# Ledger of designs, part 23: VH-VL binders against Prolyl 4-hydroxylase subunit alpha (phyA)

Target 1, 225 residues: Prolyl 4-hydroxylase subunit alpha (phyA), of Dictyostelium discoideum (Social amoeba) (q86kr9)
Amino acid sequence: KIFNKESLNQLEKKGYLIIDNFLNDLNKINLIYDESYNQFKENKLIEAGMNKGTDKWKDKSIRGDYIQWIHRDSNSRIQDKDLSSTIRNINYLLDKLDLIKNEFDNVIPNFNSIKTQTQLAVYLNGGRYIKHRDSFYSSESLTISRRITMIYYVNKDWKKGDGGELRLYTNNPNNTNQKELKQTEEFIDIEPIADRLLIFLSPFLEHEVLQCNFEPRIAITTWIY
Short names: E, the ipSAE of ESMFold2; O, the ipSAE of OpenDDE; V2, 0.75 times the mean of E and O plus 0.25 times the DockQ between their complexes.

## First folded at step 11 (VH-VL; framework fv_cixutumumab)

Design e4 (from e1 with heavy chain G100P, light chain R28D; at its last look DockQ between E and O 0.04; V2 from the best seeds 0.00; counts 0 for: pae E 9.9 > 2, unsure alone 74.4 < 75, placed apart)
Fold by ESMFold2, look of step 11:
Structure e4 (fold): chain C 225 residues (1-225), chain A 125 residues (1-125), chain B 108 residues (1-108)
Amino acid sequence: as target 1 above (225 residues)
Amino acid sequence: EVQLVQSGAEVKKPGSSVKVSCKASGGTFSSYAISWVRQAPGQGLEWMGGIIPIFGTANYAQKFQGRVTITADKSTSTAYMELSSLRSEDTAVYYCARVPDEYYDYGDYYYMDVWGKGTTVTVSS
Amino acid sequence: SSELTQDPAVSVALGQTVRITCQGDSLDSYYATWYQQKPGQAPILVIYGENNRPSGIPDRFSGSSSGNTASLTITGAQAEDEADYYCNSRDSSGNHVVFGGGTKLTVL
């Protein structure tokens, strides 16, 4: 259970939540780490494509991670049968994230989630992802919008100085002082430590992955639409 | 593995309507988009519009706004394109195509990876 | 006319390299996608997201862009590459999909 009066207020006002010790099971965390890295070591990941996001200028490179999409059916079964046998513990994590999705549906008025999308991402030493937004708050688009980003980290040996923090830009969008907004850029750096779950409102919060000085940096992201 | 099967060829009189079906198998039909593209004889490809079935709303190319209706029936995994007030210049092959669900939400990755074989519509008096 | 422009025809000698170009103001903001079409057949996807190839597309096909121009490059062209090629992107508003006029590739 993640929602109480305090956490709902924080999500509403700051746009993000951090939950440490999410699974609270070191063996499970290690298994998820091993499954994730094995997908990369077995050449099952694809280099991520370029994405322009909210930038209207041509940008030839915006991310440097290796990714795998994980597709689940309505019975929480991984559709790719070969993949299913190699990521059983990642699938367990996704079941836990579905409980959070259900909590959004039960607690937030008119949330009515539509679907989820899950990506395994692995960064190598030197990898980064430049500043972007996961969806458009006010856009004229052909696509449906991501509403919630949930990122689970498994970097069990991460220490300060390793890089790879997620920089989450927290500028107050309701600030009526436009000059103050332009002159200051507020952010927090979220350390990608093992068993941390980051939840944020996809349309509001720009973010980036700072350059990694270690490998692998592993994150499992589920978006709720 | 997604497959798209379209309805058969049609011959129509000017002023009438045509409704082309596109039945999908495989994948999660309600989640991915179905686009409609036409090609007149000897001409290039022309996007008409599309639909994401779970939302039930369609997006139309400006040229066809007011004459085209795109719908989807999730229970039969079938998308439909209906073009009204037909003219001889509407003679074309009409294709349906899938836009994968993991990519269309970025806005920059709208691409059609699976195509139907096309439905020939001939409009003549 | 089309918001994306392509040369109507281009030729390449067997085994040589050819570039098919697509020009449009929207390409500064949106990626180009490339389709191959042979007579009497539906189009097939050859390049998306600027330079991603679907499974089964030979690695002699690649994409790139510079400024408002996107390019499809075929290195070591083969006889079976003879086809029409269409670029595809969003319009300037971002709300609609547009195709270029197509380029007929002839392999000599």
Scores: ipSAE 0.006, ipTM 0.514, lowest interface PAE 9.9, mean pLDDT 81
Fold by OpenDDE, look of step 11:
Structure e4 (fold): chain C 225 residues (1-225), chain A 125 residues (1-125), chain B 108 residues (1-108)
Amino acid sequence: as target 1 above (225 residues)
Amino acid sequence: EVQLVQSGAEVKKPGSSVKVSCKASGGTFSSYAISWVRQAPGQGLEWMGGIIPIFGTANYAQKFQGRVTITADKSTSTAYMELSSLRSEDTAVYYCARVPDEYYDYGDYYYMDVWGKGTTVTVSS
Amino acid sequence: SSELTQDPAVSVALGQTVRITCQGDSLDSYYATWYQQKPGQAPILVIYGENNRPSGIPDRFSGSSSGNTASLTITGAQAEDEADYYCNSRDSSGNHVVFGGGTKLTVL
């Protein structure tokens, strides 16, 4: 169980929640790391951009991550048929994250999650991602948008100075009905340490990945719709 | 609510160029892509290209590559499509449309959920 | 360059079910998108991501896929559903967007 009165209050008032020792299984963490890194080494990840093809928009000054979508629930999605066997432990993590999704459905009235998306992201030395928002929720929107962002970190032996922190901009979450991004000055830096899970409200909190001074920086992000 | 307002109808001579504008309002311009789609009279939809304003680099359909230029001005939240060396076959309604960035930026879904009303471009001698 | 193929025209009786199919050799059904267009109007998104409906789209519209085909189904066709329907997807390179030729739906 992730949510109690305190954690829900944290999420409501601050817009984010940090959970350390999420899996609390060193062996699983190491295996997730290995699987993630192997996906990268096997060129299963693509440079982040608009398209998955050869003519992708790319600008390292904007974002420098390599990404792989991990699809679980749809046979209609184009995916690596051997992915399940090669990322068994990542799937174990995703099963745990699904429990959190279900918990949202139980503890938040009318949450009614629709689907999830999962992305494996790897940064190399010098990599960064400028300030952005994962979702732009609007009551007038015609489309389903991300509501929750969950980022799981699997960076072994990360230490201060290694960079790659997630800078989370923390404005007043009560003024969340913003249709446009505003520059924020208040923020917290979240260290991407192993087995840390960050949960935050996708439509409301801007964030960036600070420049990495180590590699690989590995994170697995799951969005709840 | 995001709205896309396009420039007015154009009448052009063969060989000339046309530049159509698409001004976005009601959202963060840099948070989505703008796609351009045209439709000749009595014909189907044809994708021309698109741009992510924050990147500034456009992607074009092969058919139009070298003849079309798509740009974006973040300061005015306006996207532009310029088509050169116009010919009669370019007579069409030109649409701009929004592609949500949460899908577009990651190269996953590519759908256009908000459309402009279209700009009629007539090429005649 | 990949192409998407649609039947140019189909008809359905009022209240009946009709399926419009889009076929392409490199069609990724997960990315299949459908648009409705009426004369003199801009297209309207009706289905995206195979079977996602935007807000405001009636639940009689649904999407499905099989093999290299994607389908738009209208269960219980209404008179107002008479329109042109276009499928859309990425081409084989993943860098470009392609449209089907469109299907004119007549409601009888």
Scores: ipSAE 0.007, ipTM 0.536, lowest interface PAE 9.1, mean pLDDT 84
ESMFold2 (binder alone), look of step 11: mean pLDDT 88; pTM 0.923

Design e5 (from d2 with heavy chain N59K, light chain R28D Y30N; at its last look DockQ between E and O 0.03; V2 from the best seeds 0.00; counts 0 for: pae E 20.7 > 2, unsure alone 69.5 < 75, placed apart)
Fold by ESMFold2, look of step 11:
Structure e5 (fold): chain C 225 residues (1-225), chain A 126 residues (1-126), chain B 108 residues (1-108)
Amino acid sequence: as target 1 above (225 residues)
Amino acid sequence: EVQLVQSGAEVKKPGSSVKVSCKASGGTFSSYAISWVRQAPGQGLEWMGGIIPIFGTAKYAQKFQGRVTITADKSTSTAYMELSSLRSEDTAVYYCARVGYDEYYDYGDYYYMDVWGKGTTVTVSS
Amino acid sequence: SSELTQDPAVSVALGQTVRITCQGDSLDSNYATWYQQKPGQAPILVIYGENNRPSGIPDRFSGSSSGNTASLTITGAQAEDEADYYCNSRDSSGNHVVFGGGTKLTVL
């Protein structure tokens, strides 16, 4: 279990949680790292794109990662047979993240998760991703939206100065006075160290990936809808 | 495929030190443990210590505590073992070996050595 | 008592079965690993984690354990199996690696 009075209060008030030593298993961490990087080395990742309306385009000045979408069925099985054989330990991680999804369903009244979406992302040296938000509010939307972002890091060699931190902007997203104030934005830089799990509320927290001075920077993100 | 390439043979005087290198290729150096094992002529294998480069701290066999220093340089993918205050009984072949991992070993640093260097002969003689 | 004890020598006739044993108090709680070493060569891994064979090791090699004893079994011994065999495990503290004294296997 990740939830207690303290962690639930922090998630409600701050919008994010950091859980270190999530798997607490060096061998699993190493296997997940190797599986992730091997997907890139075997040319199974695609260069990430951005939406412009219904069109997609790529611009490394905006986003410099390589990605793979991982789809699982209702029995927690990866349907793509080739992918399934090459990412068994990533699938183990996803099983652990499903336990967190179940905790949301159990402790938050009417949370009722609909689905998850999982992305493997690999950044090379020099890669970054500018400030963005994982979901948006729309009073006219009939489309389900991402509610929770969970990011798991496996960067076992990371040290201070390597770059690639996730800058999480902690300003109140509804405070229009930010535009009138001559103040710097509030943020924290989250080091993408191995076995760290970051959880945050998708609609509220803008974030960016600072430029990497190392490679690979590997993150596995699951969104809960 | 991971390979471990060790430095060449050395001849040393009693009381001096030796530093043996072990360069890894073909894999991720920092996330796997490197062990050092020696073998005196006609004798068995003797574990000296090891290091997991990502964690930085070495472990040493009690027999060698205080005489052995094991280090790693991640930028060159090279582990080092330095043995000081050499004696004639330190004459041996010194091996480096990589510790393998699988899910059968959820814990522990040094449970099997799947890749071995060819060994470095150190002779201690006046 | 953290030491692993092996018989110094064992013989087997071609095609017969041999068992090489390793005794140690730490083996009650820790798996034994087995290495083969031929003259002038580095050791190679033969058995790890109870009874796992790395790629390239013939299925005539198997491992087992009971109490504080681990065994390497070679069924249908062949001439190329003639070598020194070392058991290896953690000591009772779990912090250190220890080797047995080695067993010289002679194939007659």
Scores: ipSAE 0.000, ipTM 0.398, lowest interface PAE 20.7, mean pLDDT 79
Fold by OpenDDE, look of step 11:
Structure e5 (fold): chain C 225 residues (1-225), chain A 126 residues (1-126), chain B 108 residues (1-108)
Amino acid sequence: as target 1 above (225 residues)
Amino acid sequence: EVQLVQSGAEVKKPGSSVKVSCKASGGTFSSYAISWVRQAPGQGLEWMGGIIPIFGTAKYAQKFQGRVTITADKSTSTAYMELSSLRSEDTAVYYCARVGYDEYYDYGDYYYMDVWGKGTTVTVSS
Amino acid sequence: SSELTQDPAVSVALGQTVRITCQGDSLDSNYATWYQQKPGQAPILVIYGENNRPSGIPDRFSGSSSGNTASLTITGAQAEDEADYYCNSRDSSGNHVVFGGGTKLTVL
C-alpha cells in the first residue's frame, strides 16, 4: 500500500506526494529505460505541441518533448499489435500504477476513478516545458477530466546540474476551483531521478519542466480521470 | 458499438410527470457523461441537462431547473430524465446522448454528443 | 444571453460550396460543435472542437472559427447533405450547453 495517514495528509494539504524507490527493482528500472529509449530511437514518439482547443502549434522553446500515447483500454484498438510486447516492462510499471488508482478509490471517498491515460515523454538537450496545468477539472464540470497526475522517472544517470527538474508550484493551499487560482510564487524543484514517482492533484498545481542539460530525459506520465 | 436504447412513447396529461429511460449497451456506461436534449415539433434542439453517472452529479439548463431530474443507475447502465408539471409545450421528442471525449487531447475538455438514442416522443394533451 | 444564432435557411447548388455560420457571445469557437439532422432521425455529430471530424464523416465537411463565430463548410455539396444543421457550444460558465436555432440546408 502506498497510502497511509501521513501520505494522504501530505497529498491533501500540499497537493503532491513524492515516492522514491517506487519499484525498488534495478533490473526493471533499466528495462523500462531501455524500452522507453528504444521507442524514441525507433521514431515511435512524435513532437509534442501546445493545444488550445483546435489550435495546435509547435514551439520547442515552449514545449520540447517527444511523446507517445500508451493506451491500455481494451476498447482502444492499439493499432500496433506489437506494442504490448515491445513495452512489456513499461506495462509492468503501468500495472503498479493501476494499483495506486485502486488505492485512491479505496481511501478517498467517492473518488470513483473512470480511466487512466499514459504518455511516454522524452526530452532532448535544451528541452523544456513552460508552466502549465494538466487539467481544468471541476466538480461542477460537465466533462470528464484529469484529476491525478502521476509522473515516473527513469533517469538513472541524472546528476545535479543536468537540469530537467520539475518545478512544482505549491503555494495553493486552497484547492478550490481553477478560476480562483492565484499566481503561486512558492515552488519546489523535483529532481527527475530514477524510480521516483511524483503524484499531484492535476487541477490545482501548476508545474514546468526546467531546461534539460542532458539527454534523454525520460518520464512516464499517467493521469487518473 | 455503443448504442443508447430509450423507452417508448408517452402520452401524459398536463400537470403530470414523465420519466424517460436511456440504456447504454456495447460499452462502458460509467466512463461517459449522458446528456438529454429535446426537440419540439418543427423546432430546434434544446439542451436540458446532463449527468456523469460515475459521480452522480447532474447539471441542468436554467430553463428546466426545479422541474427536471436527471439520474443514473450504474448497475443497469441506465440514465433517466424525469420532467414534472408537464405542459402542452413539453410535447417533444426527447433524446439521450453520450458525451464523447478525445483521448488524444491534452485537456480533454471538449463537449460533444457522439452517440444518440432514437428519441422518445412525449405528448402532453388534455 | 447564452443564445447562438444561425440563419434559418440556406441553399447551395450541387457540387458547390456552402458555409453555415453560428454566432453568439457565449460561443467558445474552439469548442464549436455541429450536428446534422434529417427528417425523422436523430442528430448526427459532424464536427467537434471547431474542426474535428468523427469517423465516418466525409472530408467535405470542415469547421472554422473567427472571434465569436463558428462556421461549418461543405465543400462540394451532395444531395444527401440536405438537412438541418445545428451548432452547439458550452456557455461561458462551462456548466451549460446551448444550441443554435438550426439552419435548413437545401441542395439545388
Scores: ipSAE 0.458, ipTM 0.789, lowest interface PAE 1.5, mean pLDDT 88
ESMFold2 (binder alone), look of step 11: mean pLDDT 86; pTM 0.904

Design e6 (at its last look DockQ between E and O 0.05; V2 from the best seeds 0.00; counts 0 for: pae O 9.2 > 2, placed apart)
Fold by ESMFold2, look of step 11:
Formats: C-alpha cells, structure tokens, sequence
Structure e6 (fold): chain C 225 residues (1-225), chain A 124 residues (1-124), chain B 108 residues (1-108)
C-alpha cells in the first residue's frame, strides 16, 4: 500500500515518489539481481540504441543500455515460454507493482488503467541515457500513451561516485514556481540503490541516466497506461 | 492467441457504400489499435486509417478523409470500416490488422496480427 | 519527403545474403517495420522496432537502420523467402502511417 494523504500530496505537487525498502527482503533482492544479470549474461538482452523522436519531443535519446521486454499476457507474439522459470523472482516484483497499479485505480479519480508494460534494463560501465520523457499526451496519438513510470533498482553495492544516478527534472509545469526570466533547471539526482522504487508522471518529468562508472546497473521499469 | 476474422467478399456498384467487419477473438480487444489497409490488384499496401477502441477515436489517411468511417464495438470485439461513394479504383482487398504492444514506444507502430482480407469488387 | 521508397525488385542466389532497403525522411524519427507477403496471402510481420523478430520468424531475418535508411537483411536465403517485402513507418508529421512501394524478392 503506497498511498496516504502525504504521498498523494507529493505526487500531485512534485510529480514523483521515492519508496525505499520496497520489498524489504535482502534474499529476494539478491535473487532479482541474479536473475536480471543472468538474462544479460545469457545474451537475452538487446542493445537499446537511439530513440527516434516525435514532433512533440525533439530531444533524441541516446541509450547505452541493454534491454529485455517482459511480457505477461496471452497476446504476446514474443513471449518466451522459458522466461517464467528464469525470472520467477522478477515476476514476484511485478506482482507487487500490479498492486500499485490497482492502488492508482482505487485512489486516483478517473485513473482507469488500461495495461502495463515492463522492461529490464542493464547498463555497462560508461553507459548513459540522454534526457528524455517517457511519453507525451496528444490528440494525434495513434496508440495509447504511458501515464506512470515505476522504476525498481537492485544495485546492492552502489556507492556515491559510481554514477548512474537518474536525474529527474522537476521544473515542468507541475513543479515550477518560477515567474521571472531567472528560472533555472531544477532537478534531483536519484541514486539507483537496491530496493528503491521511483514512481513519476510519465509525460511531465524529463529525466536522464547519468554516466555509469560501474557495471551492471540494473533497473526494472513498469509503465502504466 | 488473437485472430481477426473479416466479413465476406462484396460486389458493389459505383456510387454505393461497403462496410467491412473485423472481429477479434482469443484476446483483449479494446486497448489495441486496429488499422485498415487495402491493396488493389497488383499494387502495394495502402493505409486507410485506424481506431483505438477503448477511446473510440479514429484517424484517417488524408486520401480517404470524408469517404471512410472507422468504428469499433467493444461489446462484440468488432471493428468496422465503411467506404462510401465507391468507384472502380476502390476494387481491392481490404485488411484489418492489430497494432502490437510488445515493443511499444512512442516511436513505434507495427501490425502484428492481420485478418485474411475482404475482397471488394466495384463494377458495372 | 514523407514517402517511403523501396527498389521494386531484387534477386538473390539460394543460400546467399540479400539486403532490401527502405528510404524516407521520416525514418530519421520513426522506426521502420517490415512485412513479408506471399501471393494470395495477408502480410506477415517479420521485423519491428529496428531489429526485433516476432516468435516464429527465422534468425536469418534481421533489420538495421541508419539516418533515413532502414534495411531488411536475409542471410542464407531460402526458396520460401521469395515474396514481396514492405516497409512501413509514420509519415514526417508522425500523424499517419505510410508504406513503401514494396520489393519483390526472387530467389534464384
């Protein structure tokens, strides 16, 4: 259960939430880390490459990560039957994230979630992801759009100086109080420490992954549509 | 496992209309965009438009704006394409296709499941 | 412009490698998708999102892109690969879907 009066107020005013000790189970965290890294070591991840922009988002993304899409519905043409046994503990995490999706539906008026999408991402030393947004809402959209980004980190040995922080830019319309020309970019650097869950509003908060000085940097992202 | 079942072949006179149906089975319907694509004899594929059934909004290729109407009925998991003011060059196979969500990013649009097509012949 | 351009035809000897290209200004901004179509049949998705293969598509099919050009590569071409191949993407505005004119692949 993540919503109370305080967390709802923060999400509404700042557009993001940070939840530490999300699973609060060191054994489970280690198993998720091992499963994630094994997918990379078994060459099951694809190099992400450049993101191609749209008219509404001109900042081309350059990514240095390896990714795997995790499909949990019967409609997937890419679903690998062997994945269920090799990502059992990642699936446990995803079940917990589905409960958060249900909280959005129960607590946020007219949220009415449609589906989720999950990506495992692994960065190597020197990897980064340039400033971007996860979605734009547009009446011109040909498909449904992401509304919520949830990122779970498992980097158990991370220490200050390792790099790979997620820089979350907070000066979009939801978070800006600047009236005069003197405004500056406002951001918070989010350390990708183990068992941290970051939740933010996909269309409003630009973000980037700062260059990693370590490997692997592992993150599991679920988007709610 | 998703299948798209289209209505049967049609023979139409110039100036009339045709309405082709596309019924989805074996999966979710309302959250997937449905595209309509036609192919005249010996010609390439031509996108006509699409719809996102849960939102009920349709988009049309400029060439067909004003002649085509795309709708969806969530309760029957069926999409429809109606083309009016038919002329002989509208003779074609009309496909419906589902837009996939397995590598969705705001830059991607791909049709992962196709119907078998509906032949529409405009003659006389 | 906003159109996607493909060569109308290419040939490959059995077992050899062939590359089918798709060019257009919008490919700088949007991914190309590739479809295979055999006579009398609906198209089948073979490559999406740069270089992803759906389940059931052989490993000999791969995709790549650079700038305004996307490519479908078939290594070790087989007789059953003889078909028409279409690329598609969004147009330059991002608001519409466009197809290339198609490439007829002949396996010799």
Amino acid sequence: as target 1 above (225 residues)
Amino acid sequence: EVQLVQSGAEVKKPGSSVKVSCKASGGTFSSYAISWVRQAPGQGLEWMGGIIPIFGTAKYAQKFQGRVTITADKSTSTAYMELSSLRSEDTAVYYCARVGDEYYDYDSYYMDVWGKGTTVTVSS
Amino acid sequence: SSELTQDPAVSVALGQTVRITCQGDSLDSYYATWYQQKPGQAPILVIYGENNRPSGIPDRFSGSSSGNTASLTITGAQAEDEADYYCNSRDSSGNHVVFGGGTKLTVL
Scores: ipSAE 0.044, ipTM 0.602, lowest interface PAE 6.4, mean pLDDT 82
Fold by OpenDDE, look of step 11:
Structure e6 (fold): chain C 225 residues (1-225), chain A 124 residues (1-124), chain B 108 residues (1-108)
Amino acid sequence: as target 1 above (225 residues)
Amino acid sequence: EVQLVQSGAEVKKPGSSVKVSCKASGGTFSSYAISWVRQAPGQGLEWMGGIIPIFGTAKYAQKFQGRVTITADKSTSTAYMELSSLRSEDTAVYYCARVGDEYYDYDSYYMDVWGKGTTVTVSS
Amino acid sequence: SSELTQDPAVSVALGQTVRITCQGDSLDSYYATWYQQKPGQAPILVIYGENNRPSGIPDRFSGSSSGNTASLTITGAQAEDEADYYCNSRDSSGNHVVFGGGTKLTVL
């Protein structure tokens, strides 16, 4: 179990939770790393764009990651038939993250998760991602949106100075939900170290990926809807 | 409530150009993409292109490349679509629409807010 | 670019269930979007992301997908549901938007 009174309080008041040694299995972590990097080397990832559904705006100064959506729905057209074999250990991770989703359903009244989305992201040297939010959720809206962001890191050789930290702007999650980017001076930098899991409230906390001074920077993000 | 207000109906001669405006109110402008979609009489929806105002560079459907120009003025929260070398086949209702994803982190594409449309008639 | 195919017209009896299907090689179920359009009006988003409803859309509207197909289902069709319905998705490159040809739904 991940959630206790303290961790829930942390999530509620601060909007985020950091869990180290999430899998606590060095061999599994290495395999996840290898699978992730192999997906990249096999050109299964695409350069992230500025506007999905239109011609891609590509600007590395804005967004420099390569991404692959990992769909676990058997009915999805874009699901790779070989994913079950080629990313078996990533799927193991996702199974663990599903347990966290289930835990949310149990510990948060009326959470009632609907679905998840997972994205593998790889940054190269010089890569960054400017400040952004993952969603704009309103309790008054019937629109389904991302509610929880979970980021798992597999950067086993990361050291201070390598860059690629996630800068999380620690706005009060109890503040009114606004559609505009918030200018805040309050933030924490989260090192993308191996086997670290970051959980935060998607609608409330802006974040960015600081410039990478190493490569590859690998993260697996799962959103809970 | 976010609204997109479009300019009025246009009647144009073949070979001329038309510029349609789309002003956003009631919400953010720069962080969303604006798409242009047209519909000829009795026909379906056709995507023309789009722009992210904060970025400024527009992208176009292949069919309209070289003939359409999409721009945005952040100071007035207004997007524009200019179509040149007009022909009778360009007679249509032209819609602007806001793309629902924001801050470039969404992979899904949907148009959640639409203008009321601008009728452009091309006739001799 | 790749095309999305819809039946040009379908009918449903009042209170019954109807499914409108969109098919195409470029169809990505996660990005399948549906719009309702009535005569003289702009399209209205009714389903996005396969099965997400915007605010104000009745729960009788739902989305589903299978393989290279996406479907809009109206469970308990109402008279006001008579309209044209368009599916939308990305093309195979993921860089362009494509619309289906539209389906005219008649409520009997």
Scores: ipSAE 0.008, ipTM 0.534, lowest interface PAE 9.2, mean pLDDT 85
ESMFold2 (binder alone), look of step 11: mean pLDDT 89; pTM 0.924

